# VH-VL binders against q0atu2, part 296

Target 1, 119 residues: q0atu2
Amino acid sequence: MLDKKARIRTSREYRNVFEKGKRLSGRFLIIYYVENALDNNRFGFITNKKIGMAVIRNRIKRQLRAIVREYQGQVKNKHDIVLVARAGIGKSSFEGMEKDYIAIMKKAGLFARNANKID
Short names: E, the ipSAE of ESMFold2; O, the ipSAE of OpenDDE; V2, 0.75 times the mean of E and O plus 0.25 times the DockQ between their complexes.

## First folded at step 14 (VH-VL)

Design zc4 (framework fv_daclizumab; at its last look DockQ between E and O 0.58; V2 from the best seeds 0.62)
Fold by ESMFold2, look of step 14:
Structure zc4 (fold): chain C 119 residues (1-119), chain A 119 residues (1-119), chain B 106 residues (1-106)
Amino acid sequence: as target 1 above (119 residues)
Amino acid sequence: QVQLVQSGAEVKKPGSSVKVSCKASGYTFTSYYMHWVRQAPGQGLEWIGYINPSTGYTRYNQKFKDKATITADESTNTAYMELSSLRSEDTAVYYCARTDEWYGYMDVWGQGTLVTVSS
Amino acid sequence: DIQMTQSPSTLSASVGDRVTITCSASSSIGYMHWYQQKPGKAPKLLIYDASHLESGVPARFSGSGSGTEFTLTISSLQPDDFATYYCQQYNDYPLTFGQGTKVEVK
């Protein structure tokens, strides 16, 4: 589970990331990211009804939170990062989501230079 | 149930201004961004810009930055677009369309407002 | 600006025909949508995220593609499908549409 201070909480905080941030698309995910004024990172997660019923959406969010928690120590601090589930994500394995997350975060330059081994 | 209803057609003289309204119903107005799209006679679709209805934050296509002003009134669930210094080239149908900002598909459109600029 | 180019610009077809429309992006994009517009009507969302049908869209419509090349297919054209089709990228600002493909009766 992510620490509570490491979570984006309000609609205004989410929309700040959308309005001011950069976006990158992967196979199953889109990330939006922007520098924040804190000492730490914050993460947010977006699904919508087109992805599936609430049980499916909740499962996907849980899986994404688990992935983020596993790699959060490698992420450069002072960023707000929103993970958006693409419509095809329900057909992905946990490993597929994880590989996609790693690839996107590397492409965004959000992993620290001397981060721990990822693969 | 979800719908966007636009104001009626306008005939304007060159150099004047027009304000088109787009009234939303059947959903929470501030939960979606509102976009404006134009279609000149016999032409395709051009994106004008969007507004975050909860804060008034806007983004414009640079082509329309000095032509269009997008506003919203949360108390009436209505978005507006004002076109200034009208010219004959501004003759078009103007559409409002809502988006889920994270995904960007325009899933509900207004019926369009024809603005005709003639002397 | 990302330019979206549709091909063909006009397509004459008969009911029952298989119709294919192509949309090419000037640079790689990660996210795009398709719209249908009938004369005198507003556009209607048809396919989102390249390949997923909007609710109420008939199964004869399908979409595919990634990167710079995207395709909309109507497997067996129906009278209701004579319309203009637009692709739209949601990768970079300004948002841009293809110039449209008009599907008309042969």
Scores: ipSAE 0.768, ipTM 0.905, lowest interface PAE 0.9, mean pLDDT 92
Fold by OpenDDE, look of step 14:
Structure zc4 (fold): chain C 119 residues (1-119), chain A 119 residues (1-119), chain B 106 residues (1-106)
Amino acid sequence: as target 1 above (119 residues)
Amino acid sequence: QVQLVQSGAEVKKPGSSVKVSCKASGYTFTSYYMHWVRQAPGQGLEWIGYINPSTGYTRYNQKFKDKATITADESTNTAYMELSSLRSEDTAVYYCARTDEWYGYMDVWGQGTLVTVSS
Amino acid sequence: DIQMTQSPSTLSASVGDRVTITCSASSSIGYMHWYQQKPGKAPKLLIYDASHLESGVPARFSGSGSGTEFTLTISSLQPDDFATYYCQQYNDYPLTFGQGTKVEVK
């Protein structure tokens, strides 16, 4: 589980990212990201019913949180980042999700220069 | 019975303004973004912009930033688009269409409003 | 801006034909959305996220692709399918559509 401080928790916080942030779409994920005024990054996760049943949606969120946690130390500081699961993610493997996350984050330029787990 | 109902056709003189309405029903108005898309006669679809009815936040296609003004009235579940300084090139059918906050497909469309600009 | 090019612009086909429309994006967008539009009517969502059929859409419609290349397929064209089809991206602003593919009677 992500640290409480590393999570976007309020509707207002989410809205700020959606409205003020940039958007990039991958194969399985859409990311919204914006700079924050904090010393840490915050992550949010969005799924809808088209992803699948609640059990599936919860699994996806759990997997995405695991991915984010794995690479958290390599992400540039001071960002709010929301991961939105796309419809096809329910049929993807964990490795596929991870690959998509890395690809999108690279494209967004959100990994630190010294990141070494994304090559 | 989710639907969007737009105002009727308009005939305008060059230099004038027109305000098209889009009334939503069958769903929570503030839970979806309202987009506007135009289609010139015999042409394709062109995105104008959207509004988040819950906050009033708008985003415009740069091409229409000085042409269109999008607003929303939560009390009446109605979105508006005003076109200013009308020219013949603004002659088109204008559609409103909803998307959710994070996914990019427009699943419900208004019936369209023809705006004709002629001397 | 992300440019999207559909191919072909016009397609003549007969009832029962297999029809394939392609949409190419100038940059990777992950997935594409597809709409159907008939004369005098608003566009109708057919496929979202490249391959997911919108509720109420006949199963003869399907979509595939990823990255920059996407296709819409009608396995067996029906009279009700003669229309103009558009692809659309929501990867980045401004939102953009393909120029459209008109499927007409041969």
Scores: ipSAE 0.509, ipTM 0.868, lowest interface PAE 1.1, mean pLDDT 93
ESMFold2 (binder alone), look of step 14: mean pLDDT 93; pTM 0.955

Design zc5 (framework fv_daclizumab; at its last look DockQ between E and O 0.63; V2 from the best seeds 0.00; counts 0 for: pae O 2.3 > 2)
Fold by OpenDDE, look of step 14:
Structure zc5 (fold): chain C 119 residues (1-119), chain A 119 residues (1-119), chain B 106 residues (1-106)
Amino acid sequence: as target 1 above (119 residues)
Amino acid sequence: QVQLVQSGAEVKKPGSSVKVSCKASGYTFTSYYMHWVRQAPGQGLEWIGYINPETGYTRYNQKFKDKATITADESTNTAYMELSSLRSEDTAVYYCARTDEWYGYMDVWGQGTLVTVSS
Amino acid sequence: DIQMTQSPSTLSASVGDRVTITCSASSSISYMHWYQQKPGKAPKLLIYDASHLESGVPARFSGSGSGTEFTLTISSLQPDDFATYYCQQYNDYPLTFGQGTKVEVK
């Protein structure tokens, strides 16, 4: 449901975030983030087979996208952000994922000052 | 079978340079990052740096930024690490190890290369 | 840099013993990785992301922990398990390892 312009889509774009961005690890997520030259944020999502079967991986991606959508308006603009799912995320609750996302994003200083929906 | 095979042991004089090779097989060389780790005799493990064989991008431990140069040759599936201005303190076993581009665990290791520096 | 401190540095145990190794991080990190190394051999991945068993690793190995404290447990030590074990973090660069825990025969 994220707009196409809000998505990291190419391998080159992902690689750029990984190589040139900063990294923070949470309990269930790793985020890589870097400033971009755009007027909007872009989000990417990475999962691998160690997370679980394809059904699980797809569920995780849907959940992460939902979380990102929920808080996208509170994220500082002009960033490319890649969410990498860790192996344990398959057993996590949605609330746990959300909490981890918020914690990491706060630590990264990626939330805007006027963010209102942040625990 | 996935395998990393390193070049043989080296004996060098102080002030000289040495270049260790790590040949990968059994997997797509450019799909994994190649790390280098050293282990001095009787000591623990120290991370030196890594290279993205696809792009050539490298990241170094600041401790080794002026000591080690990591390169890769995609045509031969071989990663290299050159150590310059060798000192006795550089005596160690040097390992190459692959990691997923997003995850920081090293699941396949080379057999190690002993570099001995002595006058 | 994130310092990783293992405890103990040396552990004497017998076959059949329950062995626990701890790794403490200088700052809060997420899951870490554990490696086994035998003399003259390269390290071998045992546990990734704190508690996930690498393929081919015996089920007697397990990992747990969060924040700054992590543990590797061998439920029943086998002759093949006498080795040095290392924890490793990838929370931040540079990547760092614990100083190692040598598990030796009592």
Scores: ipSAE 0.169, ipTM 0.794, lowest interface PAE 2.3, mean pLDDT 92
Fold by ESMFold2, look of step 14:
Structure zc5 (fold): chain C 119 residues (1-119), chain A 119 residues (1-119), chain B 106 residues (1-106)
Amino acid sequence: as target 1 above (119 residues)
Amino acid sequence: QVQLVQSGAEVKKPGSSVKVSCKASGYTFTSYYMHWVRQAPGQGLEWIGYINPETGYTRYNQKFKDKATITADESTNTAYMELSSLRSEDTAVYYCARTDEWYGYMDVWGQGTLVTVSS
Amino acid sequence: DIQMTQSPSTLSASVGDRVTITCSASSSISYMHWYQQKPGKAPKLLIYDASHLESGVPARFSGSGSGTEFTLTISSLQPDDFATYYCQQYNDYPLTFGQGTKVEVK
């Protein structure tokens, strides 16, 4: 479960990531990310009406939250990270979104790895 | 009905300034960033900058940083762009356009304001 | 700055023709949009995120592409489609538009 303290909460907090952060794109997702002044990460999720009806948008957000929760232990601390669903995301499977997320996070240099697990 | 209505055409002398207004209606003013785009006669579109109407944060195309000042008044749902030290090359139609900042498409445009700089 | 270069600059076509407009980016981009502008009017969003039609845009319009090459296609040109078309990248600041492609009657 993504803890309350690990969530970006306000419009101002989201827009700080947009205004001050870096951006990287994948097939289904775009991430924005910026260092924060905390000891932990915070995650935010963005959809809009062009993605689909509310039930579709809520499903997408739920899936993205589940993906983030699964990999949160690998993410370098002190970052605010916003995941933006691209218009084509409704055609993706959960696994497709997951692979896209992993690829983007690696490209951003946001995954930390245990040295003993690196092949 | 979502609408952006701009102030009327202006004829100005070199060295003067002009302030173009863009009044928003039919949506929550602070939910979208406001952009300014110019189009010189017979030419294409050129991005000037944007404002976050919630906070007043602005970003400018470096080309226009000494020319344009973008502001917003949340109480009247109005964005402004002031052009200073006008020269004949500043003659153009100036558009405001709203943007969902995460997606970057300009889905509603003002009708444009012609600013003519001539003696 | 990312330069967006459209080709052709001007295209003469007849009603019923298939029209193809290309937008090339000076470096790889992943987020771009298309606009239509008629004389004396503001631009109008046509296609977002390369390939998705804005509400109310006829199905004869389509967009495709990735990386540095993007295409806008009108499958069967109609009288209402004579206009200037602009691509816009939303990858890096400053935001940039292509120079425009004017589609005019042959």
Scores: ipSAE 0.839, ipTM 0.916, lowest interface PAE 0.7, mean pLDDT 92
ESMFold2 (binder alone), look of step 14: mean pLDDT 93; pTM 0.956

Design zc6 (framework fv_daclizumab; at its last look DockQ between E and O 0.72; V2 from the best seeds 0.79)
Fold by ESMFold2, look of step 14:
Structure zc6 (fold): chain C 119 residues (1-119), chain A 119 residues (1-119), chain B 106 residues (1-106)
Amino acid sequence: as target 1 above (119 residues)
Amino acid sequence: QVQLVQSGAEVKKPGSSVKVSCKASGYTFTSNYMHWVRQAPGQGLEWIGYINPSTGYTRYNQKFKDKATITADESTNTAYMELSSLRSEDTAVYYCARTDEWYGYMDVWGQGTLVTVSS
Amino acid sequence: DIQMTQSPSTLSASVGDRVTITCSASSSISYMHWYQQKPGKAPKLLIYDASHLESGVPARFSGSGSGTEFTLTISSLQPDDFATYYCQQFNDYPLTFGQGTKVEVK
């Protein structure tokens, strides 16, 4: 589970990432990211009702949190990062979501140098 | 049900201003961004900009930055767009449209407000 | 700015025809939507994220594509489908629409 300080918590914090951040789209995910004024990263997760029923949305969020937790030590610090689930994500496996996350984070330049060893 | 109801048609002289209203109902007004889109007679759609109704943060298409001013009043669930220094080429139907900011589709549209600028 | 170019601008078709509309982006995009607009009415969301039908949209509509080329297909045109169709990208600001494709009788 992500530490409390590594979570984006409020609507204002989420919308700051949307309004001020950069955006990249992958196969199953969109990421929004912006540099913050902290010493650490914060992560947020977005789904909506078009993705599916609450059970499906909660499963997807849980899986995305697990993926972020696995790689968070390899992410460059001082970023607020929001992962947005695309409409087709429900058809993806955990492995598919994971590969998409790695690819898009590399494209964004958000992984540290040793991240090349995780692919 | 969710709906957006716009103010009525306006006939204006060149050089004047007009303020179009868009009253939202059936949802929490601040849960979505509001966009403005115009359609000149016989033409396609042009995006003007959006507003975050909870903070007043706006983003504009550069083409309309000096023409349009977008505001919102949370107490009346109403978004506004003011067009200044009207010219005949500003004659168009102006739409408000709701979006989920993270996904960018405009899922509910107002009925449109015809603004006619003629001398 | 990402320019969205639709083809054709006007398409003449009969009830029952298979209709295909294309939308080309000036640079690679991966996130876009389709709208339907009938005369005197506001646009209506038809397809989101290239290929997913909005609630209440008939199954004869479908969307596909990636990169710079996207298509909207109506498998068997019905009388209610005569309208103008617009694509919209959500990759970069400003948001941009295609110029529209009018699907008309014949």
Scores: ipSAE 0.796, ipTM 0.916, lowest interface PAE 0.8, mean pLDDT 92
Fold by OpenDDE, look of step 14:
Structure zc6 (fold): chain C 119 residues (1-119), chain A 119 residues (1-119), chain B 106 residues (1-106)
Amino acid sequence: as target 1 above (119 residues)
Amino acid sequence: QVQLVQSGAEVKKPGSSVKVSCKASGYTFTSNYMHWVRQAPGQGLEWIGYINPSTGYTRYNQKFKDKATITADESTNTAYMELSSLRSEDTAVYYCARTDEWYGYMDVWGQGTLVTVSS
Amino acid sequence: DIQMTQSPSTLSASVGDRVTITCSASSSISYMHWYQQKPGKAPKLLIYDASHLESGVPARFSGSGSGTEFTLTISSLQPDDFATYYCQQFNDYPLTFGQGTKVEVK
């Protein structure tokens, strides 16, 4: 699991990213991202009942956290990033989710220049 | 049951203002964003803007930036839209519509409010 | 702004017909929503995220598409389906709708 300090935890923090950040849509994910005043990145995850039952939503969140953790060291610093899972993600493979995440993050320019796991 | 109930039809003179209300019930008012959409007679749908009732944050279509002012009263679960400097072209049915915070589809609509502007 | 263009603007069909409505976006988008509107009534959400059926919507409605082309299909048109249909994008602000497709009795 992501370190607590690497997680967006409060409603206010989530809303701040939504209201003040930029957004990009992928195949299964929408990311909202905004610069923060911290020395670390924070990630948030949004799912809703449209994705499926609680078991499915929890699985999706677990998978997204795993993906984010895997590439965390390659993301530009000082960003709050919220991943919004869309309805279709429930039928997606882990690899598909990962591919979508990488594509969106690249498009957003959020990977560091020296990133080596995104090619 | 989730429901949005709007104020009644309005007939206004050019140059005047009108304020339409949208009262929400059946759900937590602050858990969703409230959008406003207009439809001129025989025409399609135009997005005006939205408000986050919990923070008061608004986003407007640039076309309506100087025309519409969206507000919300959390104590009464009511969203408002005020139209200023009314013109004949502002004649339309105005809808409030609920959306999930992150997902951008409008799953519950008010019944609409006809605003007629005529000299 | 992302422009949404529906085709056709008007469609005459009979009960039992397979009806297909197309929505084209001026740029690539990920998520398209479809609404049904009957005269004097508010729009009703039918399909969200291109292909997901809203709760309570009959299974004869379906959606598909990606990129710039999306379709709404009614497998077998029913009397209750004569209405105007709108597509809507949520890719960028401002949110925009197609101009509508009126499905009328042939």
Scores: ipSAE 0.838, ipTM 0.942, lowest interface PAE 0.6, mean pLDDT 95
ESMFold2 (binder alone), look of step 14: mean pLDDT 93; pTM 0.953

Design zc7 (framework fv_daclizumab; at its last look DockQ between E and O 0.73; V2 from the best seeds 0.76)
Fold by OpenDDE, look of step 14:
Structure zc7 (fold): chain C 119 residues (1-119), chain A 119 residues (1-119), chain B 106 residues (1-106)
Amino acid sequence: as target 1 above (119 residues)
Amino acid sequence: QVQLVQSGAEVKKPGSSVKVSCKASGYTFTSNYMHWVRQAPGQGLEWIGYINPSTGYTRYNQKFKDKATITADESTNTAYMELSSLRSEDTAVYYCARTDEWYGYMDVWGQGTLVTVSS
Amino acid sequence: DIQMTQSPSTLSASVGDRVTITCSASSSISYMHWYQQKPGKAPKLLIYDTSHLESGVPARFSGSGSGTEFTLTISSLQPDDFATYYCQQFNDYPLTFGQGTKVEVK
């Protein structure tokens, strides 16, 4: 699990990212991202019932957290990033999610210049 | 049940203003974003903007930035759209529509409000 | 702005026909939403996220596509399906709709 400091936790924090941040849509994910005034990145995860039953939503969140955790050290600092899972993600593989995440993050320019494991 | 009920039809003179209301029921008003969409007679749908009722944050189509003002009253679960400097071209049915937060599809619509602008 | 072009603008069909409506985006988008509108009524969400049916929508409706080309298909047209259909994108602001496809009785 992501460190508590690395998590977006409050509704207000989520709203801030949605309202003030940029948005990019991927195959399975939408990312909202905005610079923060902290020394660390924070990640949020959004799912809804249209993705599937609770067990599916929890699986998706777990998988997305795993992906984010794996690449978090390669993301540019001082960003709040919210991952919004789209309905189709329920049928995607973990590798598909990972590929989509990497693609979106690259397009957003959120990976550090010296980042590895993203090719 | 989730429902959006809009105010009645309006007939206005050019140069005047009109304020259309949209009352929400059956759900937490502040949990979704409220969009406004217009449809000129015999024409398609055109997005005007949205409001986050919880914060008052708005986003407008640039085309309507100086035409429409969207507001919300949480105490009455009502969203408003005011149109200023009305012209004949503003004659249309105006819809309010709810979106699931973050996802951008409009799953519940008001019944529409016809605004007719004529001299 | 992302422009959405539907084809055809008008479609004449009979009950039982397979109907396909296409929506082309001026730039690549991730998902397409579809709405059904009947005369004098508000639009109704039909399909979201390209291929997911909204609750209560009959299984004869389906959606597919990727990139810039998306389709709405009615496998067997029913009397209740004669209406105007709109596609909508959420990839960029402003949100935009297709010009609509009117499905009418042949």
Scores: ipSAE 0.719, ipTM 0.922, lowest interface PAE 0.9, mean pLDDT 94
Fold by ESMFold2, look of step 14:
Structure zc7 (fold): chain C 119 residues (1-119), chain A 119 residues (1-119), chain B 106 residues (1-106)
Amino acid sequence: as target 1 above (119 residues)
Amino acid sequence: QVQLVQSGAEVKKPGSSVKVSCKASGYTFTSNYMHWVRQAPGQGLEWIGYINPSTGYTRYNQKFKDKATITADESTNTAYMELSSLRSEDTAVYYCARTDEWYGYMDVWGQGTLVTVSS
Amino acid sequence: DIQMTQSPSTLSASVGDRVTITCSASSSISYMHWYQQKPGKAPKLLIYDTSHLESGVPARFSGSGSGTEFTLTISSLQPDDFATYYCQQFNDYPLTFGQGTKVEVK
């Protein structure tokens, strides 16, 4: 589970990332990211109703949170990062989401040089 | 019932201004961004810009930055677009359209407002 | 700016025909949205994220593509499908639409 300090909490915080951040798209995910003025990273998660029913959306969010938690120690600090589930994400495995996340984070330059578990 | 209802057609003289309204109903006005799109007679669609209706933050197509001003009024669930220094080439149908900002598709459109500029 | 070129610009077809519309982007993009517009009406969202049908859109519509080339296909044209179709990118600002493809009778 992500610490409260590592969560984007409010609509305004989310929309700041959209309005001022950069966007990169993978197969199942889109990430938006922007530097923040904190000592830590914050993560947010977006799904919409076109992805599926609430049970499915909640499962996807839990899976994405688990992925972020697993790799959070490798992420360069001082960033707000929002993961957006693409419409096709329900057809992905956990491993597929994980690979997509790793690839996008590498492309964005958000992993530190000493990153582990990156493949 | 989600709908966007725009103000009626306008006939304006060159050099004047016009303010088009777009009243939203059937959803929480601030839950989505509002875009404006232009269609000149017999032509395609041109994106003008968007507004975050909760904060008033806007982004414009550079082509329209000195022409259009987008605003929103939460108390009336209404977005506005003002066009200044009207010229004959500003004759077009102007649409408002609701978007989910994270995905960028326009899922609900107003009926359009014809602005005719003639001397 | 990302330029989007649709092909063909106009297409004459009969009910029952298979219709394919192509949208070519000047730079690689991640996904495409498609809209249908009938004369005197606002555009209507048809396909989002390249291949996903908006609710209420008939199954005869499909979308495909990646990179710089995207297609919209109508498997068996119906009278209701005579309209102009637009592709739209959300990769870079300004948001841009293709110039449109008008599908007309005959």
Scores: ipSAE 0.811, ipTM 0.917, lowest interface PAE 0.8, mean pLDDT 92
ESMFold2 (binder alone), look of step 14: mean pLDDT 94; pTM 0.957

